# Ledger of designs, part 3: VHH binders against tRNA(Met) cytidine acetyltransferase TmcA (tmcA)

Target 1, 213 residues: tRNA(Met) cytidine acetyltransferase TmcA (tmcA), of Nitrosococcus halophilus (d5c1k8r405to617)
Amino acid sequence: VAVERLDRDALVRDEATLSELFGLLVLAHYQTRPYDLRHLLDGPNLSVYVMRYRGHVVATALLAAEGGFVEETARGIWEGRTRPHGHLLPESLAAHLGLAQAPRLHCARIMRIAVHPAVQGQGLGTHLVDTIIRETGGEGLDYLGSSFGATVELLRFWERLDFLPVRLSVKRGATSGAHSAIVLHPLSSSGQALVKRARERFLVHLPHQLADP

## First folded at step 1 (VHH)

Design b19 (framework vhh_nb_b201)
Fold by ESMFold2-Fast, scan of step 1:
Structure b19 (fold): chain B 213 residues (1-213), chain A 122 residues (1-122)
Amino acid sequence: as target 1 above (213 residues)
Amino acid sequence: QVQLQESGGGLVQAGGSLRLSCAASGSTFSDYAMGWYRQAPGKEREFVATISSGGYTYYADSVKGRFTISRDNAKNTVYLQMNSLKPEDTAVYYCAAPYGSELTEWDEYDYWGQGTQVTVSS
């Protein structure tokens, strides 16, 4: 089954594909509404990947391009003086892990990933992510990442895809002990250096981040 | 975790109807997507229908227009209404739930029922 990157201009007019995409996200337990999806598609930084079987969308990933800021803006993010909307990975790395260079690098955040129950266990999710890694690396991105509510299952899923945990934090409004995780996968040499530094800082701070006062 | 128990299977003539039920116990039922799968002797399990926690439904092409999946969260039950049954629908029908409501991709269903036999005569 081939991975296809959709043309966004065509997608917003393709109600059948949008309906299938929305349904996959809901089946994967995302609290996504049709309005939210269309609003997301209006942004120039969204990429949509799908896999089709006999004309039906059976797997998808939504990516948001982030980072790529000039030095002045990157310094503001690192110092906590500015918070650009839609740049979760660079903000977290700069403001919370102290990595001042992170907002200057180009990345994409995998916001959503879903595989239809009928075809799960066939390696489609792995193939989808592997293809995204290859394509985004070819586009000159420095790293990929994802942010999610931490469960053992989700951490294992991302670790099997060679995404490394770099942050665990207490999720605001969550039940006691619930954590939010950030995982990264490097693409470029600069990305490899960044992810290495992020991992080193994560391991030093891990005992403090897991403690509930 | 959740435990699942299917019921409602039986023998029916082609063109007839059956309603399958899947009763869930354990963790919060309303947070899970639920699915029906079937397996005929000597064949792989195949997808039949799913319903999300929000009530959105998806069907295999072979059953669209004939089968309807629904849920009753107050009763912790998911249903499969099967109309216009064909001999090809003969199989053991299984109810399934994924592991946890926050999974972005379901690797495996951790909660499977014992199944209920549906036999459709010509």
Scores: ipSAE 0.000, ipTM 0.186, lowest interface PAE 11.4, mean pLDDT 77

Design b20 (framework vhh_nb_b201)
Fold by ESMFold2-Fast, scan of step 1:
Structure b20 (fold): chain B 213 residues (1-213), chain A 123 residues (1-123)
Amino acid sequence: as target 1 above (213 residues)
Amino acid sequence: QVQLQESGGGLVQAGGSLRLSCAASGFTFSSYDMGWYRQAPGKEREFVATISSGGSTYYADSVKGRFTISRDNAKNTVYLQMNSLKPEDTAVYYCAAIPSRDLFTQGYSYDYWGQGTQVTVSS
């Protein structure tokens, strides 16, 4: 099953593919609405990847390009003066982990990933992410990441793909005990240095976080 | 306790204007994208407009050029200015708060919805 990056201009006019994509995302997250998908398609720097089987979308990943800020903006993010919408990974790394240079680097965040239940367990999700790693590395990105509600299953899934946890936090407005996670995968040498530093800071704080769940 | 309270709906003649307001409480307003949705009789709920925490706006094709969404973070309020109203705009209008960070995350996105306000446009 081949991985295909969709042309967004063609996609917004292809109601059949949009309907299949939406249906797949609803299976992965019950809060997904038609508005969510259409809003994301109008957003700058969105990439849509799919896998098709016999003409039907059976797997997808949605990526948002983030980071790449000039020094002044990066400093503002690190100091907490600026909080750009849609730049979750660089904001979290600079503001919460103190990594002042993180917003300077170019990254992509995997916002959604879904595999149809009928074909789960066939390695399609792994193949999809492996292809994305190869493609984005070739485009000169420094790192990839994802942010999600922390479960043992999701942490294990991302860990098997060599994405390393660098943050665990309690979401504002969430029920007591609900946690979110950020995982990162380096692509460039600068990305490797950033991920190593983020991981070191995470490990220093992990015993404290485990003591105060 | 989260509360979204819409106001400003009513009856108006075709070509007229209405301004809807939505007052929010019980959550950090600045962390949320705010939006307007509508539901006409016999139809599913339809997207109308959103405004991000940073002020970026997005509109449905059916309302572009006629409706303007805005927000006042100091008052925890979002507005929808509706101009050149058509009978086809007749619907119950709902205010929604969608986590601006969580809209792009897996697993923990929470939406809040108001009770709705009726807009009726006569021919």
Scores: ipSAE 0.005, ipTM 0.127, lowest interface PAE 11.0, mean pLDDT 78

Design b21 (framework vhh_nb_b201)
Fold by ESMFold2-Fast, scan of step 1:
Structure b21 (fold): chain B 213 residues (1-213), chain A 125 residues (1-125)
Amino acid sequence: as target 1 above (213 residues)
Amino acid sequence: QVQLQESGGGLVQAGGSLRLSCAASGFTFSEYYMGWYRQAPGKEREFVATISSGGSTYYADSVKGRFTISRDNAKNTVYLQMNSLKPEDTAVYYCAADTSPLGYESWDDADFDYWGQGTQVTVSS
């Protein structure tokens, strides 16, 4: 089963593929609604990856390109003076973990990943992410990451793909106090240095974070 | 500090209209995706409408054609014009701001980084 990166402009005109992609995301994400996929495709810097079996979409990942800011903008983010739209990973790393260099680096955030229930447990999700790691590394990105509602199962999934937890926090605006996690995977030498520093800061503060209600 | 403050809620008769306002401070408003959500007692928070920094709008099917979201970047304010109100529209309405690409996903409340305190809307039959 091959991994294919879709042309976004062609995709918005391909109703059959959009319907299958949307259906898959609904099966994988309980909060996905009929307009969510088209809404996401309106976002800047989106990449869409799929796996097909006999013409049917059986797995997908949605990636958003982030980071790559000039020094002045990166400093503003680190100092908490600015928060650019659509740059969750560099903002979190600079503003909340104190990593001033993070917004200078180029990254992609895996926003969604889904595998059809009928083919789960066959390593398709692993193959999809492994392919994305190879392709984004080849494109010169410094790191990959994902942000998600923290469960033991999701943390274990990402850790098995060599994504390291670097932040565990209470979701902003959440009335329930639900936890959110950020995981990172390094691609370049600069990315490796960044992830190492992020991990060190996370581990130093983890006992304190877990002690809070 | 980022602050969102809703206003304009109240009691209205079925078929009536209300305009909600959300005043924003502490961030570059024009760059942010803004949204409205609502929550009735004992129910989950429900998406109502979003507006992008560029002015593109998206609506929940339940309010499409009756509600209009708009923004005024000079006033750092987002609005929700609610027409043809129904008793089913009774809820606390929340303003939200999002800085991530996931802000285009209307029903993931984790995508919205900042939330207001809410304003009560009650529609009588």
Scores: ipSAE 0.000, ipTM 0.156, lowest interface PAE 11.7, mean pLDDT 78

Design b22 (framework vhh_nb_b201)
Fold by ESMFold2-Fast, scan of step 1:
Structure b22 (fold): chain B 213 residues (1-213), chain A 122 residues (1-122)
Amino acid sequence: as target 1 above (213 residues)
Amino acid sequence: QVQLQESGGGLVQAGGSLRLSCAASGFTFSSYAMGWYRQAPGKEREFVATITSGGDTYYADSVKGRFTISRDNAKNTVYLQMNSLKPEDTAVYYCAAKYSPQELFRYGYDYWGQGTQVTVSS
């Protein structure tokens, strides 16, 4: 099954594809709201990937482009003076992990991923992410990442795709799990250096985080 | 309509056991990961255990070796067998469901039950 990156101008006029995409997202998360669909249509930083089987959308991933800031803006993010809307990965890396160079790099955050239950267990989710890695690397992005409510299952899934945990934090007031995680996958040599430093910082602090009740 | 209904909570003395059940309806149960969370007064809601659609199980360190999560897809039910209960296990226990077939990941839980009270006396 082929992975396709959708043209958003064509997508807004393709109600059948939008309905299938929204249905798949609702199946994966019952609180998917009209705002999420509007954001797909209006958000210039979003990319939509799909897999089709017999003309029907059976898998999708939503990516948000982040980072790529000039030096002064990156410094402001690192210092906590500037907090641009979106850009969760570079903000977390700069402000919380002290990685001043992170907001200068170009990345994409995998916001959502869903595979229809009728085709589960066939490697489609893995193939979708592998294809995204190859395509975004070819487009000159420095790294990929994702943020999620941490379970051992989700951490193992991302680790099997060579995404490395770089942060764990306690979630408050959400319906998500008690801890949230950030995982990263390097694409460029600059991304490799960033992820290595983030990982080293994470590992030295992990015993302290696990010791806390 | 989606519903998660917990049962099996109650009062038990330290060292005792309880089995919690969560009956699910309104969704394709076998495609969902099922989990248990708990919340004691004045504390945040904390993870207890999860079982994936494929049957893999994961536990919080505080309950590992004492609690066992299992599921029965024919009955649309998830269970939490709680052994060697401690006063610290006193909490409202919530059943949760998230769409999570073997190769799908999701952030957070999609559905939550209303909770069942577990009280462990010392």
Scores: ipSAE 0.000, ipTM 0.130, lowest interface PAE 11.8, mean pLDDT 79

Design g01 (framework vhh_8ghr_2)
Fold by ESMFold2-Fast, scan of step 1:
Structure g01 (fold): chain B 213 residues (1-213), chain A 123 residues (1-123)
Amino acid sequence: as target 1 above (213 residues)
Amino acid sequence: EVQLVESGGGLVQPGGSLRLSCAASGFTFSDSYAIGWVRRAPGKGEELVARISGSGGSTSYADSVKGRFTISADISKNTAYLQMNSLRVEDTAVYYCARGYSDEWGTSLFDYWGQGTLVTVSS
């Protein structure tokens, strides 16, 4: 099964593909509305990946490009003076983990991933992510990441894909005990250095973060 | 290695009941994997109807089935169930069992799927 990165201008004119993509996203969450998909597709930094089997879209991943700020903006993010909308990974790494140069690097955040039930592809999601890793590395990105509500199963899913946990935090307005996790996968040598530093800082503070408040 | 096998589908009259089973192998529910039931009706899109977290026991349901369907898991048998009561013609679909996770927006991500079992609600 081949992975394809969609041309967004062509996608808006392809009703069949849009319908199948929406179907997969509803599959991932039954409350996904047409507004949600349209809103996500309006962003100029969004990339849409699909896998097709016998002409039908059977898997998808949505990526948001983040980071790549000039030094002055990166310092502002690190100091907590600015919080650019839609740059979750660099903001978290700089402001919360103290990694001042993180916003300088180019990254992508995997926002959504879904696989169709009709496909007998054990590891189809893994193949999709592996292809995205190769392609984004080839484009000169420094790292990939994802943010999600922390459960043991989700942490294991991302770890199997070689994404390393670097942050656990309590979500604002969430139910008591709910935590948010951030996982990272390095692509460039700069990304490897960043992820290593983030991981070291995470491990130093992990015992305190897991303490019963 | 990882397999999900559905059973229990069939023909039922409106107002009737069916219990679907999903037998899992290659992993254990004690690992906190989530299990979802997803259906696809002819001419309609896919719909996540029910989800259960393995060791957490938390459940969620689509509005269309709340109060009628119940998802459960038997860890000792490594099997998940979907009890379907008060069935309607619009519940006619192929039902799939899937192993899943959630992202930061609460979307369920699935990586392994069963082959599906057909449920037909008709007189």
Scores: ipSAE 0.000, ipTM 0.188, lowest interface PAE 12.6, mean pLDDT 77

Design g02 (framework vhh_8ghr_2)
Fold by ESMFold2-Fast, scan of step 1:
Structure g02 (fold): chain B 213 residues (1-213), chain A 124 residues (1-124)
Amino acid sequence: as target 1 above (213 residues)
Amino acid sequence: EVQLVESGGGLVQPGGSLRLSCAASGFTFDSSYAIGWVRRAPGKGEELVARIYPSGGSTSYADSVKGRFTISADISKNTAYLQMNSLRVEDTAVYYCARESGYDLTYESAMDYWGQGTLVTVSS
């Protein structure tokens, strides 16, 4: 099963493929609405990856390009003065982990991964992300990341792909005890240095975060 | 240009009350976005204390503030409020107004615009 990056200009005119993508994302995550996805597709920074089996979309990943700010904007983000729309990873790293140079680097956030229920558990999600890592490593990005509600299964999934946890936050409804996680995968030398610093800061503060959510 | 501006913070004694305001510009409260109040206290991480979907009126609260805090929104004024009653020393924090993005498909809440924050100090 081959991984394909879709041309977004062609995709918005292909209602059959859009319908299959929206159907997969709704099946994988109950809160996803086709209206929200249509608006997201209008953004210039979105990349859409799919896997097809016998002409049908059976897996997808959505990526949002983030970061790449000039020094003044990066300083504003680090200081908490500026919080740009759609730049979750660099904002979290700069504002919450104190990594002032994080917004200078170029990254992509994997917003969603969805695999059709009929083919789940067969390694398609792993193959999809592996292919994205290889392709984005060639495109000059510094790192990849994802944000998700932390479960043992999702943490294991990301860890197998060499994504490292760098932040936990309390999920909505503090009594649930559930955490949201941010995981990062370095691509460039600058990305490796950033992820190493983020990981060190995460491990120093982890005992306090677990005791004082 | 999206802006969120908080006001109403200050010093209050335990058991007292404060009302925080969040004035929004660059978008309308009849849209698909939710508004949240997030606080950060010295030595603690961030906590989402209250959330409202202004067009639908649905609200949610952290267990630490349920029954004491009330979030509301005035669509005509494009302003959200956090009424804080029975304040405790542990409510001392910087309170941020934030917009929850309808475009961010990450798991749980993703805030895409934040205000500058307003300091609330509960002390005798």
Scores: ipSAE 0.000, ipTM 0.149, lowest interface PAE 11.1, mean pLDDT 78

Design g03 (framework vhh_8ghr_2)
Fold by ESMFold2-Fast, scan of step 1:
Structure g03 (fold): chain B 213 residues (1-213), chain A 124 residues (1-124)
Amino acid sequence: as target 1 above (213 residues)
Amino acid sequence: EVQLVESGGGLVQPGGSLRLSCAASGFTFSSDYAIGWVRRAPGKGEELVARISPSGGYTSYADSVKGRFTISADISKNTAYLQMNSLRVEDTAVYYCARDFTSEYGSGYEFDYWGQGTLVTVSS
C-alpha cells in the first residue's frame, strides 16, 4: 500500500476523496466536519498524506508546518514577548523548556493521524510515518512533533513510531491528573541536537512533573 | 485576520441570568483550538471561568462558577456561548473570550488571541 502526498489544489475539487478522508477522521474519533477540512486545506502550511487500498483511503496524516523564525522573533518567543499563531512546538520548546534557538528551526506538527479500523495492526501507520519522515527530512525540515493529552496508550503509540517525549505538563485550570505531552522526532543534525537537549531537560524535571508540576 | 467579538454583557440583578456570545472569524472551531472565558474583576487578577474544546467535546469550569455557568459552542456558526445563571455581586467583572491553541491530541490554557471584553455588572 503506497503512501501519497496529495496535491491540495486538486484535493479541494475532489469530493470523493474529501468524503473518504472526512469519514476516516470521524472513525478515528476526530470531530472533523467537511467545513473544517476545507478550511485547513486553504492554509499554505498544511500537508495531506494518504494511503489507498483498492481505490479507498485507508490511512491519513495531516501536518502543519511551524518554526523557521529569524533570530529576533525567536528571541521574542523565548522571552515570552510574542506567541505566534500556531507554532505550538517551537513556542513550547523555547518558552517552557528554555531552548532559545528552537524557533529558528523548521518543523512540522502531526495534527491528525488515522488508520481505518479494518486494517489496523498491519503496520500501515508505521509505513505512513516512515514515509513522512523520509519526505520531510528531504525537504529540509529539522524535526517532527505532536502534542496530545497524555495517556499511557498514546505515549506508547508515539514511542513505537520513534517519537520521544520532551514535555509532560499539567495545564492551568485542568482537572486533577490531566497532563499534556509533546513528542519529537529529529530529522536533521540540528534537529538531533535540539531533541537531545530537550530530552535532557525533560528527564531532569520528570520526577517533579510526575509528582506535582 | 483572527477576530473574537464578545456580546451579551450588561447590568443584571442578583439571581438573574445573562448569556455571553463570542463570534470568531479568521479560524474554525477545529481540533487545534479551544475557547476560554476569562474574567477580571476590579482589584483582582485574571480567572479562567470556563473552557471548551469544540471539536473534542471537553468542557471545564472554575469552582466559583460550577453548577451556575454553562459553556457551549455552535460549530456551524463559529460562535461560543457562556450561559450565566444565579448571578452574584462577586461575578461582576469584564469577561474576555480567548482562543487557546492546542493540537487535537492536547489540551491547553495558552491563549494567543483575545476579544475586547464585555462588562457584566451584577447589582440592584
Scores: ipSAE 0.000, ipTM 0.136, lowest interface PAE 12.9, mean pLDDT 77

Design g04 (framework vhh_8ghr_2)
Fold by ESMFold2-Fast, scan of step 1:
Structure g04 (fold): chain B 213 residues (1-213), chain A 124 residues (1-124)
Amino acid sequence: as target 1 above (213 residues)
Amino acid sequence: EVQLVESGGGLVQPGGSLRLSCAASGFTFESSYAIGWVRRAPGKGEELVARIYSSGGSTSYADSVKGRFTISADISKNTAYLQMNSLRVEDTAVYYCATWGDSEYLPTGYFDYWGQGTLVTVSS
C-alpha cells in the first residue's frame, strides 16, 4: 500500500476523497468536521498524505509546516513577545524549554494521523510515518514533531517511531491534572543537535515536573 | 474562566444505566469546537469515549461503547450528557468532561479544558 502526498488544490475539488478523509478522521477518533477539514486544507502550510486500498483511503496524516523564522522573530518568540499562529512546536521549544534557536529551524508538526480500524495493526501507520520521515528529510526539514494529550499508549506509539518525548506539561487552572506531551524526531544535523538539547533539558527537569501537584 | 463540572457517577450493577452530566461555565458550548467524554480506568491509559460537535451536533464513539452510550448536549442549559446503558465491569473508570475551542493550535487528540472527573464503578 503506497503512500501518496496529495495536491491540496486538486483535493478541495475532489468531494469523494474529502468525504473519505473526513470519515477516516472521525473513525480514528480525531473527529474533524467536514467544514473544519476544508478550513484546515485552506492553510498554505498544510500537507496531506494518504494510503489507498482498492481505491479507498485507509490511512492519512495531516502535516503543518512550522518554523524557519529569521533571528529577530526567533528571539521574540524565545522572549515571549511574539506568538505566531500555526507554529506550536517552535513556540513550545523556545518559550517553554528555553531553546532560543528552535524557531530558526524548519519543521513539520503531524497534527492528525489516522488508520482505518479494519486495517489497524497491519503496520500501515508505521509505513505512513516512515515515508513522511524520508520525504520531509529529503525536502530539507530539520525535525518533525507531534503534540497530544499524554497517554501511555500514545507515548509508546510515538516512541516506537523514534519520536522522543521532550515536554510533558499540565494545564494550569484545570481541575483534572491532564498532561500534554510533545515528541520530536530529528531529520538534519541541526535537528539532531536541537533534539539532543531538548532531551537533556527534559530528562534533567522531569523529576521536578512529575512532583508538581 | 472556563469551568466544567461533572455529576452523575456512582456504583451500578452490570447491565445497569447511568447518566453523566457536564455543566459548563465561563463559555458557551456554541463557542467551542466540540465537547467529549474521556475515561481513565485504573492501570490503563485515557480513552476518548464519545464526542459531539457544537455545530450540527454530529457524534462519534469508541468501538467499545458504540450502541450502548449516547452523547448529547443542551445548548440552552450549556450542559452535555453521556447516557450509559448496558454497563459492563470494564466500563469502570473516572469519566472526564473535556472541550476544545476553535484554534489552529488544536493538536491531535488534545483537549483545551477538562473537568474534575466523576467515578463510575460497575460491580459484578
Scores: ipSAE 0.000, ipTM 0.128, lowest interface PAE 13.7, mean pLDDT 77

Design g05 (framework vhh_8ghr_2)
Fold by ESMFold2-Fast, scan of step 1:
Structure g05 (fold): chain B 213 residues (1-213), chain A 124 residues (1-124)
Amino acid sequence: as target 1 above (213 residues)
Amino acid sequence: EVQLVESGGGLVQPGGSLRLSCAASGFTFSDYYAIGWVRRAPGKGEELVARIDPSGGSTSYADSVKGRFTISADISKNTAYLQMNSLRVEDTAVYYCARSLEYGDTWSEAFDYWGQGTLVTVSS
């Protein structure tokens, strides 16, 4: 099953494909709320990847391009003066982990990934992500990342794909299990250096936050 | 220090109304942040019920609350609200106010700061 990157402008006019994408995202995330897919498509720099079997969409990933700021803007983000909307990964890395150069780099955030329940466990999700890694690396991106509600299953899924946890956030006053995670995968040498620093900062603080919350 | 403080929860009869408030400090609503209301009932996963981008005016709602709940924000008071009407027993949950970093109407479940939560119980 081949991975295809869809043209965003054509997609918003293709009701059949859009309906299948929406249905797949709702079906794969049946315990969460359906969101308005058109709102996602209104986001700048969105990329949509699909896998089709006999004309039907059986897997998808939604990516948002982030980062790539000039030095002045990157410094503003790091200093807390500037908060660019839609740049979750570089904002989190610069403002919360103190990585001043993170907003300079180009990345993509995997916002959603879904595989039809009937074909789960057959390696389609892995093949989809592997293809995205190759394509985004070839386009000159520095790293990939994802942010999600942390469960053991999701952390293991991303770990198997060589995405490394760099942040684990908790609701203020929430019970255990109410965590969100950020995972990163480096693509370029600059991305490797960034991810290494992010991991070092994460691991230094992890024992303190677990042992003395 | 970023802080989100919820208020307005309580016990209400089916068909009744409640208004939740979320007072934010340590940042301003004009800084490209989105504010969401996320609920969690015992034995259920987290559910994003409503979200607002105060700068752009964009709002979204979960299908289960569309037409019944209204999210709003007062930028000058740095406070977001969730007006809940026609409440049902299944709306019983702890409601959290949360901040996310998003652009335009792009939705995300990635929130970086959360309030303590306020309990809403719908029963007689």
Scores: ipSAE 0.000, ipTM 0.175, lowest interface PAE 13.0, mean pLDDT 78

Design g06 (framework vhh_8ghr_2)
Fold by ESMFold2-Fast, scan of step 1:
Structure g06 (fold): chain B 213 residues (1-213), chain A 124 residues (1-124)
Amino acid sequence: as target 1 above (213 residues)
Amino acid sequence: EVQLVESGGGLVQPGGSLRLSCAASGFTFSSSYDIGWVRRAPGKGEELVARISGSGGSTSYADSVKGRFTISADISKNTAYLQMNSLRVEDTAVYYCAKGTYEYGDYEYTLDYWGQGTLVTVSS
């Protein structure tokens, strides 16, 4: 089954594909609503990937382009004076891990990933992410990442895809003891250096983060 | 285009009050999302201080601001508010209005769209 990057301008006019995509995302994520997803698609930095089987959307991933800031803006983010709209990964790395160079690099955040329950366990999610890694690496991005509510199952899923945890934090507004995770996958040499530094800082702080509710 | 524009920040003395406003465009307030206020002081992490459902029916607050801050929404004006009373020096921060989407790939406090922020300085 082939992975396809959709043209966003065509997608918003293709109600059949849009309906199947929204249905899949709602099915995979209990709190996602169709109104929310339509507004998400309004974002200019969004990329949509799908896999089709017999004409039906059976897997999807939504990516948001982030980072790529000029030096002045990157310094502002690192110093905590600037928080750009929609740049979770570079902001978190600069502000929480102290990585001043992170906002300079180009990345994409995998915001959503969904595989239809009827075809889960067949490696479609792995194939989808592997294709995204190859394509985004070829386009000159420095790294990929994702942010999610941490469970053992989700951490193992991302680890199997060669995404490395670099942050665990208590979710604000969440049940006591709930954590959020950030995982990263390097694409370029600069990305590899960034991810290495992020991992070193994460591992030093991990016992403290787990002990501190 | 979805936009959130904050206003109402400024300089205030300890014990004073400010009301922040968040004007939304490109979408209409509804029960389909939450609206939150997140603050960030220089060199510190983000703190979600207040959240309201888009329908206005449910609110929540960080322990640091409970009893002092009140979040509200005026659906007819498509505007959310943060009433801040009994302000402390520690409340000095940039305050961001954010549209909440509960997503598999995002922190609960990391919201779909953010405004540019409004500065609140509490100082004598």
Scores: ipSAE 0.000, ipTM 0.127, lowest interface PAE 13.0, mean pLDDT 76

